# Designs tried in a protein design chat: VHH binders against IgGFc-binding protein (FCGBP). Part 1

Every score and structure here is a prediction.

Target 1, 184 residues: IgGFc-binding protein (FCGBP), of Homo sapiens (Human) (q9y6r7r2070to2253)
Amino acid sequence: AECQAWGDPHYVTLDGHRFNFQGTCEYLLSAPCHGPPLGAENFTVTVANEHRGSQAVSYTRSVTLQIYNHSLTLSARWPRKLQVDGVFVTLPFQLDSLLHAHLSGADVVVTTTSGLSLAFDGDSFVRLRVPAAYAGSLCGLCGNYNQDPADDLKAVGGKPAGWQVGGAQGCGECVSKPCPSPCT
Structure headers, positions and changes below count from the first letter of each chain, unless a header shows other numbers; antibody chains aren't numbered by Kabat.
F, E and O are the ipSAE of ESMFold2-Fast, ESMFold2 and OpenDDE, as the mean of both directions, binder to target and target to binder. V2 is 0.75 times the mean of E and O plus 0.25 times the DockQ between their complexes.
[cut] stands for letters that were removed.
The coordinates of atoms that the task and the answers printed are left out; those that the model quotes come from them. Centres of patches stay.

## First folded at step 5 (VHH)

Design c5
Fold by OpenDDE, look of step 5:
Structure c5 (fold): chain B 184 residues (1-184), chain A 118 residues (1-118)
Amino acid sequence: as target 1 above (184 residues)
Amino acid sequence: EVQLLESGGGEVQPGGSLRLSCAASGFTFDWYAINWYRQAPGKQREWVSTITSGGDTYYAESVKGRFTISRDNAKNTLYLQMSSLRAEDTAVYYCARDFYEESGYDYWGQGTLVTVKP
């Protein structure tokens, strides 16, 4: 299944639940919250959102995949580039036989041999594809992947902001107008 | 390639009205908030209005009640209906897609000149 985020920003979960969320912090996009299924790799994907030019809306600034004891970061501040453990690497990039990263059009695509795939167009469009093996084991903005879109945000009481995992001091606050709808 | 093309500028008398258009291409228009900016002679560029992908609208205090921002996603076009125009509204008007401040607004049109004078 595939989870997507785009624009200012719109989300569609792995189960197909759609919602908008104008947070400006770092949020869990997807991870096994109670451990990965047997034989599956553990991973964490987070997104950092921020305002662009105004307080009206936010956008995904960066997306980070933590896997195999490495951190892979894609960012709109450096389109078509990849940082591994904080260092820019040349694309295509190969991490042993486990992970491959390459350019595909505007996207940097990170793919694991296990079937996990993360793509970011360097602007706003994030795509996370996860193998079926993770069904029912995930949490985050992408939902729990249990084929029920109605409960995808249940763990955070229906409030996506509940998935905050970090962010700069003061993130989530509206400093000056215009503000996102919840702040107006 | 992202492109924005403003049009509709011209000369009007104080109290007059003018409608600006911004034709967008090269990106998924309905995903993004789109903004109007303006730059008067000898002044810094200032924000005028924003319309989000969801249709929410925001205005600078100086134009509230006089300007109306709208969008037609089917036509990939942004509009700015200006009424009760004042001399201080004289400026080159730009449309811009949201982008990170550190990199600036990378996607600007050439602008369209609005001149308000008797």
Scores: ipSAE 0.673, ipTM 0.838, lowest interface PAE 0.8, mean pLDDT 93
Fold by ESMFold2, look of step 7:
Structure c5 (fold): chain B 184 residues (1-184), chain A 118 residues (1-118)
Amino acid sequence: as target 1 above (184 residues)
Amino acid sequence: EVQLLESGGGEVQPGGSLRLSCAASGFTFDWYAINWYRQAPGKQREWVSTITSGGDTYYAESVKGRFTISRDNAKNTLYLQMSSLRAEDTAVYYCARDFYEESGYDYWGQGTLVTVKP
């Protein structure tokens, strides 16, 4: 299934629920809430959003995939580039037999052996594909992946801001932290 | 390449009306909020109005009730209907997609002049 964030921003979850959310901090897009299913690799995908002139809306500035004890970041600040653990790498990039990243038009596309796929167009369009092995185990803006769009924001009371990560109230105080209690 | 082309400016009497248009290309128009700004001679550029991708509209206090922003996503076109025009509305009007000031990208049109005779 595929979760998308695009524009100012619109979201569609892994279960097909559509919503708009104009937060300007860092948010959990998707992660296994209580650990991955047996035999599946753990991961975390976060987005950092920003205003880009108008104060009425925000846009996705960057997307970070944490997997295999590495951090891979795609950003509108440097389109068509990839940082791994804070360092720019040459595309195409290979991390052993685990993960491959390449350019496809405007997109940087990261794919894993486990079947995760993350793409970002260097502007605002994020696509995250998650294999069926994770069904029922996920949380974040992309929903819980249980094939029921009606409950995808229930864990945060219908308020997407409940998926803010980094712990800080207000946008200037957002810092990276483990998934907060609403994730569980 | 992002392009924004304003049109519809001109001279008008106080109390008159004008309709501005902005033709957009080079990006997915219906994903983004689009804005009108204006700049009078010798003054800073100021925000006038915003329409979001979802159609919500926002206005500067000085133009509320007189200006109406709209968009036609099928034609990639933004509009500003201006009525009850006043001398202080005289300015070059700019259509703008939101931009990355920190990145150095600017997504502005060239502007269209509106003159309200004193």
Scores: ipSAE 0.133, ipTM 0.561, lowest interface PAE 5.6, mean pLDDT 82

## First folded at step 8 (VHH; from c5 with G54E S103E)

Design f4
Fold by ESMFold2, look of step 8:
Structure f4 (fold): chain B 184 residues (1-184), chain A 118 residues (1-118)
Amino acid sequence: as target 1 above (184 residues)
Amino acid sequence: EVQLLESGGGEVQPGGSLRLSCAASGFTFDWYAINWYRQAPGKQREWVSTITSEGDTYYAESVKGRFTISRDNAKNTLYLQMSSLRAEDTAVYYCARDFYEEEGYDYWGQGTLVTVKP
């Protein structure tokens, strides 16, 4: 199944639920809620969002995959590049037999032996593919992966901001310039 | 490469109307909010209006009720319909996708001059 975030931003969950969310903090996109299913790798995918002029909307600034005790980050601040554990690496990149990262047009694409695939176009478009082995075990903006789109935000009371996991102090607050009304 | 091209500026009498256009290319237009800004002679650029990808519109108080922002996603074009123009509306008008004054990331057009005669 594939979860997507794009534009200012639109989301579609692993279960096909569509929503929009304009937060500017760091949010959980997807992770196993209580550890991975037996035989599957643990992982965490987070997004850090930002305003880009208008306070009415936000965009995905960066996405981070934590897997195999490593942290891989893709960002709009440095398109077509990858940081591994905070250090830029040369693409294509190989981490032993565990994962591979390469350029595909504007995208940096990370694929793992565990079956995950993460792509970011260096602007706003995030795609996360998750194998069926994780069905029913996931939390985050991408939903719980239970084949029911209607309940994907229920764990946070229908409020995607409930998936906040970080961000600078005062994230989500309106800074006065250039800040159109309303604040998010 | 993101490109934004403004047009439709010119001279107009007080109380008159103009329609500005902004042709966009190099990105998926209907995914993004697009903005109008203006810069009067000797002044800093100021925000005028925003339209989101969903079509929600926002206006600076000084233009509310007189200006209408719109978009045509099929033509990748942003519009600003200006009416009841005043001398204080004289400025170069810019369309912009992104603007980060403090960060240096931006996508701006070249601007189109609107002059409201005294």
Scores: ipSAE 0.481, ipTM 0.757, lowest interface PAE 2.3, mean pLDDT 85
Fold by OpenDDE, look of step 10:
Structure f4 (fold): chain B 184 residues (1-184), chain A 118 residues (1-118)
Amino acid sequence: as target 1 above (184 residues)
Amino acid sequence: EVQLLESGGGEVQPGGSLRLSCAASGFTFDWYAINWYRQAPGKQREWVSTITSEGDTYYAESVKGRFTISRDNAKNTLYLQMSSLRAEDTAVYYCARDFYEEEGYDYWGQGTLVTVKP
């Protein structure tokens, strides 16, 4: 299944639940809740959202995949580039026989041999493909992957902000309208 | 490549009305919030209005009640209906998708000049 985020920003979970979320912190996109299923790799995908000139909305600044004791970061601040453990690498990039990263159009695509795939277009479009082996075992904005879109955000009481895992001081979500005036 | 092209500027008398347009291309228009900014001579660029991808609208206090931001996703076009124009509304008006001030990723148009004078 595939989870997507795009624009300012819209989300569709692995189970097909759609929601909008304008948080400006770092959030868990997807990870096993209580360890990976047997035979599956552990992983963590996080997104860092931020304002881009407007306080009314946010956008994905970066997406980070933690896997195999490495951190892979894609960012709108450096489109078509990949950082591995904080260092820019040449694409295509190969991590042993476990992971491959390459350019596909505007996207940097990171794929594992196990079937996990992360793509980011360097702007706002994030795609996370997760193997079926993780069904029912996931947490984060992408939902629990149990084939029921109605309970995808249940773990956080229906509030995506509940998946915050970090962020700069003062980050958050404009819950009550009107939102603060944008700064230039 | 993201492109924004403003139009509709011109000279108008105080109390008059003017409608600006911004033609967008190079990105999925309906995914993004779009903004109007303006820069008066000798002043810093200031935010005017925002419309989100969901159609929510926000306005600077100075233009609230007088300006109306709207969008036509089918035409990839942003609009700014300005009414009750004042001399202080004189400025170059810019359409902007989003920008990183620190990184230099700015998606602005060339701007369109609005001059309010008798």
Scores: ipSAE 0.767, ipTM 0.875, lowest interface PAE 0.7, mean pLDDT 92

## First folded at step 10 (VHH; from f4 with D56S F99L E103S D106K)

Design h5
Fold by OpenDDE, look of step 12:
Structure h5 (fold): chain B 184 residues (1-184), chain A 118 residues (1-118)
Amino acid sequence: as target 1 above (184 residues)
Amino acid sequence: EVQLLESGGGEVQPGGSLRLSCAASGFTFDWYAINWYRQAPGKQREWVSTITSEGSTYYAESVKGRFTISRDNAKNTLYLQMSSLRAEDTAVYYCARDLYEESGYKYWGQGTLVTVKP
């Protein structure tokens, strides 16, 4: 199944639930809630969202995959580039036999032998594919992957902001309208 | 590549009206919020209005009730209907998708000049 985020920002979970969320912090996109299923790799995908000139909306600034004791970061600040453990690497990139990263059009695509795939176009479009082995075991903005879109945000009471895992002081969601004026 | 092209500027008398357009290309238009900014001579750039991908609109206090932002996704075009124009509205108006001030990345056009004078 595939989870997507795009634009300012729209989300579609692994189960197909659609929602919009304008938070400006760092959020869990997807990870096993209580450890990976037997035989499956542990992983964490987080997104960092930000304003881009308007306080009314946010966009994905970066997406980070933590896997195999490494951190892989894609960012709109450096399109078509990949950082591994904070260091830019040359694409295509190979991490042993476990992980491969390459360019596909505008996308940097990271794939694992286990079937995980993360793509980012360097602008706003994030795609995360997760193997069926993780069904029912996931948390984050991408939902729980149990084939029921109605309960995808249930763990956070229907509020995506509940998946915040970090962010700068003062980050958050503009919930009251009108939103503050953007900085000039 | 992201491109934005403003048009519709010109001279107008105080109390007059003007409609600006912004033609967008190089990205999926209906995914993004689009903004109007303006910069008067000798002044800093200021935010004017925003319309989100969902159609929500926001305005600077100085233009509320006078300006209307809208979009036509089928035409990849942003509009700014200006009414009851004032001398202080004189500026170059810019259409902008996003701005990374820290990095210097800017997705906006060359601007269109609006001059309000008797």
Scores: ipSAE 0.791, ipTM 0.884, lowest interface PAE 0.7, mean pLDDT 93
Fold by ESMFold2, look of step 10:
Structure h5 (fold): chain B 184 residues (1-184), chain A 118 residues (1-118)
Amino acid sequence: as target 1 above (184 residues)
Amino acid sequence: EVQLLESGGGEVQPGGSLRLSCAASGFTFDWYAINWYRQAPGKQREWVSTITSEGSTYYAESVKGRFTISRDNAKNTLYLQMSSLRAEDTAVYYCARDLYEESGYKYWGQGTLVTVKP
């Protein structure tokens, strides 16, 4: 299944639930919150969002995959590049037999032997593909992966901001006036 | 590569109307919020209006009820319908997609002049 975030932003979860959310903090996109299923590798995917002039909307600035005790970051601040553990690497990049990263058009694409695939176009478009082995074990903006779109935000009471995991002080607030409403 | 081209400016009497257009290219138009800004002589540019990718609209208090922002995603075009124009609305009007802190006005048009006669 594939979870997507694009534009200002639109989300579609692993279960097909569609929603919009304009928070500007760091959010959990997907992780096995109570540990991975037997035989599956643990991972965490987070996004950091930002305004780009207008206070009415936000955009995905960067996405980080933590897997295999490594941190891989893709960002609109440096399109077509990859940081591994905070250091820029040459693309195509290979980490032993664990993962591979390469350019595909505007995208940097990271593919793991665990079956995950993460892509970011260097502007706003994130794609996360998660194999079926993780079904029922996930949480975050991408939902719980149970093939029921109706319950994907239930754990946070229907409020995507409940998946905040970080961000600068004052993130998620309107700091310039006049602010368009709502400020999410 | 990204281009924004404004048109439709001109001279108008107080109380009159104008419709501005902005032709966009070089990006997936229907994914992004698009904005109107304006700059009067000797003043900083100020935000006028925003329309989100889903069509939600927002307006500066000074133009609420008089200006209407709209978009035609099939034509990659943004519009600003201005009515009940006042002398204070005289400015160069710009359409814009993005402002980045480090770069300022990254995706910004050339502007179109609106003059409201005294």
Scores: ipSAE 0.532, ipTM 0.770, lowest interface PAE 2.0, mean pLDDT 87

## First folded at step 12 (VHH; from h5 with Y100R E102S S103E)

Design i4
Fold by ESMFold2, look of step 14:
Structure i4 (fold): chain B 184 residues (1-184), chain A 118 residues (1-118)
Amino acid sequence: as target 1 above (184 residues)
Amino acid sequence: EVQLLESGGGEVQPGGSLRLSCAASGFTFDWYAINWYRQAPGKQREWVSTITSEGSTYYAESVKGRFTISRDNAKNTLYLQMSSLRAEDTAVYYCARDLRESEGYKYWGQGTLVTVKP
């Protein structure tokens, strides 16, 4: 299944639930919240969002995959590049037999032997594919992966901000006055 | 290549009206909020209005009630209907997706001049 974030931003979960959310903090996109299923690799995917002029909307600035004890980051601040553990690497990139990263047009695409695929176009468009082995074990903005779109935000009471995992103090508040309405 | 092309500027008397247009290409228009900014001579660029991808509208207090932003996603076009124009509205008006620069790409247009005679 594939989870997407794009634009100002729109989200579609692994179960097909669509929502919009303009927070500017760091959020959990997907992870196995109680550990992965037997035989599946653990991972965490987070996004960091930003305003890009207007305070009314936000955009995905960067996405980070943590897997195999490594951290891989894709960012709009440096399109078509990859940082592994904070260091830029040459694409195509190979980490042993565990994962491969390459350019596909504007996208940096990371694929793993565990079956994950993460792509970011260096602008706003994130795509995360996860294998069916993770069904029922995931949490985050991408939902719980149980084939029911209606319950994907239930764990946070229907409020995507409940998946915040980081961000500067006061993130998501208006920093300039007057703020566009609504200011949440 | 991203392009935003403003038009509709000109000279007008105080209290008059103008409609600005912005033709967009090179990106998926209906994914993004689109904005108007303006820059008066000797001043910094100022946010004027935003319309989100879903059609929600926001305005700077100085233009609220006088300006109306709209979009036509089928035509990839943004509009700004300006009424009750004042001398303080004299500026170059820019259509922008955002204000970033990325490796020689700009997400804003060249601008269109609006002059309100004193």
Scores: ipSAE 0.600, ipTM 0.816, lowest interface PAE 1.6, mean pLDDT 87
Fold by OpenDDE, look of step 12:
Structure i4 (fold): chain B 184 residues (1-184), chain A 118 residues (1-118)
Amino acid sequence: as target 1 above (184 residues)
Amino acid sequence: EVQLLESGGGEVQPGGSLRLSCAASGFTFDWYAINWYRQAPGKQREWVSTITSEGSTYYAESVKGRFTISRDNAKNTLYLQMSSLRAEDTAVYYCARDLRESEGYKYWGQGTLVTVKP
């Protein structure tokens, strides 16, 4: 199944639930809630969102995959590039036989031998494909992957902001309207 | 590549109306919020209005009740209907998808001049 985020920002979970969320912090996109299923790799995908000229909306600034004791970061601040453990690497990139990263059009695509795939176009479009082995075991904005879109945000009471895992002081979601004027 | 092209600027008398357009290309238009900014001579650039991908609208206090932002996703076009124009509305008006300092004005148009004078 595939989870997507795009634009300012729209989300579609692994189970197909659609929602919009304008938070500006760092959020869990997807990870096993209580450890990976037997035989499956542990992983964590987080997104960091930001304003881009308006306080009313946010966009994905970066997406980070933690896997195999490494951190892989894609960012709109450096399109078509990949950082591994904070260091830019040449694409295509190979981590032993476990992980491969390459360019596909505008996308940097990271794939694992286990079937996990993360793509980012360097602008706003994030795609995360997760193997079926993780069914029912996941948390984050991408949902729980249990084939029921209605309960995808249940763990956070229907509020995506509940998946915040970090962010700068003062980050958050503009709840009251009108939102503050953008800083220029 | 992202491209924004403003049009519709011109001279108008105080109290008059003008409609600006911004033609967008190079990205999926209906995914993004789009903004109007303006810069008057000798002044700093200021935010004017925003319309989100969902159609929510926001305005600077100085233009509330007078300006209306809208979009036509089928035409990849942003609009700014200006009414009750004032001398202080004189500026170059810019259409902008987003502002990232690291990218400068990459996601901005060239601007269209609006002059309000008797």
Scores: ipSAE 0.793, ipTM 0.887, lowest interface PAE 0.7, mean pLDDT 94

## First folded at step 14 (VHH; from i4 with S56K S102Y)

Design j4
Fold by OpenDDE, look of step 14:
Structure j4 (fold): chain B 184 residues (1-184), chain A 118 residues (1-118)
Amino acid sequence: as target 1 above (184 residues)
Amino acid sequence: EVQLLESGGGEVQPGGSLRLSCAASGFTFDWYAINWYRQAPGKQREWVSTITSEGKTYYAESVKGRFTISRDNAKNTLYLQMSSLRAEDTAVYYCARDLREYEGYKYWGQGTLVTVKP
């Protein structure tokens, strides 16, 4: 299954639930809620959103994958580049036999041998593919992955902002008009 | 490469109307909010209006009720219908996807001049 974020910003969960969310903080995109399933890798994917040209909307600034005790960050501030543990690496990049990162057009694509894949086009388009082994075990903006799109945001009471995990001081606050709608 | 090209500027009398256009290319137009900004001589750039990817519109207080932002996604074009123009509306108008600069790339155009004078 694949979760996507694009534009200002639109989301589609792993189960196919579509929603818009104009948060400007850091949010959990996907992770096991209570540890990974047996035999599966633990991982965390977060997104950081920001304003770009208007207070009315936000965009994905960066996406970070934490896996295998490493942090992999893709960002619109450095398109077509990858930071591993805060250091830019040359693409294609190989982390042992576990993880590979490469350029595909505008996208930097990070793939694990287990089937996890994260792609970012360096602008706004995020794609996260998650193996079926994680079915029903996930949390975050990408939903719980239980094949029911209706309950994907239930854990946060239908409010995507509930998945905030960080952000700069004052993020999420509207300091000047116009103000974005938190969710549509 | 993201490109935005403004057009439609010109000279108009106070109280007159003018319609600006912005042709966009190099990105998925219907994904993004697009903005109008303006800069008068000797003044700072100011936000004028925004239209989201879903068509929601926002306006600066100074132009509310007089300006209308719209978009045609099929044509990858942004519009700004200006009415009841005032001398203080004189400026170079820019359409901008965002205000970032990266490696010399700008996400706004060269602008189009609007001059309001008797």
Scores: ipSAE 0.854, ipTM 0.916, lowest interface PAE 0.6, mean pLDDT 94
Fold by ESMFold2, look of step 16:
Structure j4 (fold): chain B 184 residues (1-184), chain A 118 residues (1-118)
Amino acid sequence: as target 1 above (184 residues)
Amino acid sequence: EVQLLESGGGEVQPGGSLRLSCAASGFTFDWYAINWYRQAPGKQREWVSTITSEGKTYYAESVKGRFTISRDNAKNTLYLQMSSLRAEDTAVYYCARDLREYEGYKYWGQGTLVTVKP
């Protein structure tokens, strides 16, 4: 299934729930809440959002995938580039047999042997594909992946801000949630 | 290349009305909030109004109740209906998607001049 964020921003969850959310902190997009299903790799995907002039809306500035004890970041501040563990790498990039990253038009696309695919167009458009093995185990803005769009924000009382995991001082109030969330 | 082209500026008397237009190209218009900004001579640019991709509108306090922002996503066009114009509204009005610049890409237009004669 695929979760998307685009524009100012619009979201569609892994279960097809659509919502808009204008926060400017760092948020959990998707992670296994209580560890991955048996035999599946653990991961965390976060987004960091920003205003771009108008205070009325925000946009996705960057997306970070943590997997295989590595951190991979895609950003609007450096389109068509990838940082791995804080260091720019040459695309196409290969981490052994674990993951591959390449350019596809404006997108940097990261694919993993665990079946994840993450793409970011360097502007605002994030796409995260998650294999069916994770169904029922996920939390974050992308929902819980149970094929029921109606319950995707229930863990945060219908309030996407409840998925905050970080951000600059003053970007929002910290709120504890089922997944670990750092407060900054 | 992103392009924004403002039109509809001109001279009016106080209390008059104008309608500004902005033709946008080079990006997916209906994904983004679009904004009006203005800059009077010798002043910093000032936010005027925003309309979100879903049509929610926001206004600076100085123009609230007098200006109406709207958009036509089928035509990739943004509008600003200005009424009850005052001398303080004299400025170059800019259409903008956002305030960033990357490697020569700008999300601002060239502006259209509105002059409110005393």
Scores: ipSAE 0.580, ipTM 0.808, lowest interface PAE 1.7, mean pLDDT 86

## First folded at step 17 (VHH; from j4 with T28R)

Design m6
Fold by ESMFold2, look of step 18:
Structure m6 (fold): chain B 184 residues (1-184), chain A 118 residues (1-118)
Amino acid sequence: as target 1 above (184 residues)
Amino acid sequence: EVQLLESGGGEVQPGGSLRLSCAASGFRFDWYAINWYRQAPGKQREWVSTITSEGKTYYAESVKGRFTISRDNAKNTLYLQMSSLRAEDTAVYYCARDLREYEGYKYWGQGTLVTVKP
């Protein structure tokens, strides 16, 4: 299944639910809620969003995959490049037998041996593919991956801002205090 | 090749009307908010109006009620209908998707001059 964010921004979840959300903080895109299913790798994907002149909308500035005790970041600030643990690497990139990253047109594409795939076009278009082994175990803006689009934002009361996990002061206000964890 | 081409500027008397157009190409127009900005002589560029990809509109307080932004996604065209024009509306008006520049791409046009005569 594939989750997407594009434009100013539009989202489609792993279950096909579509929504728009203009927050400018850091948000959980996808992670396992109670740990990964048996035999699956744990991971966290977050996005950081920004205004680009107009205060009316936002765009995806960067996307970060945390997996295998490493952080891999793709960003509109440096398109067609990859940072691993804060350091630029040469593409194509190989992390042992665990993952591979390469250029495909405008996209930087990261793929893992576990079947996870993350792409970002260096502008606004994020694509996250998640293998079927994670079905029913995920949370975040990409939904819970239970093949039911209607419940994908239920954990945050229909409010995508509930998936905030970070951001600069003043980027947005947490709807509740304390802010909810990414997987609750 | 990304291109935004403004047109429709000219000279107008106070209280008059003018309609600006912006033809866009080289990107997926229907994915993005598109904006009007303006820059008066000796002033910084200021935001005028935004229309989102879904058609929601926003206006600077100085133009609210006098200007109407619209878009036609089938024609990749943005519009600004200006009415009740004032001398302080004199500026070069720019159509823009995005104010940042990266890898030689610019998401703003060359502008069209609007002059409101005293």
Scores: ipSAE 0.595, ipTM 0.807, lowest interface PAE 1.6, mean pLDDT 86
Fold by OpenDDE, look of step 18:
Structure m6 (fold): chain B 184 residues (1-184), chain A 118 residues (1-118)
Amino acid sequence: as target 1 above (184 residues)
Amino acid sequence: EVQLLESGGGEVQPGGSLRLSCAASGFRFDWYAINWYRQAPGKQREWVSTITSEGKTYYAESVKGRFTISRDNAKNTLYLQMSSLRAEDTAVYYCARDLREYEGYKYWGQGTLVTVKP
């Protein structure tokens, strides 16, 4: 299944639930809630959102994949580039036989041999593909992946801001009006 | 490449009306909020209005009730209907997707001049 984020920003979960969220902090996009399923790799995907000229809306600034004891970061601040553990690497990039990163049009695409795939177009479009093995075991903005879109945000009471995992000082605050509701 | 092109500026008397347009290209217009900014001579750029991809609108207090932002996604065009124009509305008006600059790219146009004078 695939989870997507795009624009200012729209989300579609792994189960197909659609929602809008204008948070400006760092949020969990997807991870196993209580450890990965047996035989599956542990991973964490987070997104950091930002304003880009209006307090009314936010956009994905960066997306980070933590896997195999490494941190892979894609960012709108450096389109078509990849940081691994904070260092820019040359694309295509290979992490042993486990992970591959390459350019595909505007996208940097990170794929694992296990079937996990993360793509970012360097602007606002994030795509996360997760193998079926993780069904029912995930948390985050991408939902729980249990084939029920109605409960995808239930763990946070229907408020995606509940998936905040970090952010800069003052993130999420209304600095200058107008500030709309975070979730629509 | 993201491109925004403003048009519709001109001279108008106080109390008059003017409609600005912004033609967008090079990105999924329907995905993004679009903003109007303006800059008067010798003054700092100020935010005027925003319309989200969902059509929600926001206005600066100084233009609220007088200006109306709208968009036509089919035409990739942003509009600003200005009414009850005042001398203090005189400025170059910019259409902006965002205020970032990257590798020489600007996500706003060259602007269109609006002059309100008797």
Scores: ipSAE 0.850, ipTM 0.913, lowest interface PAE 0.6, mean pLDDT 94

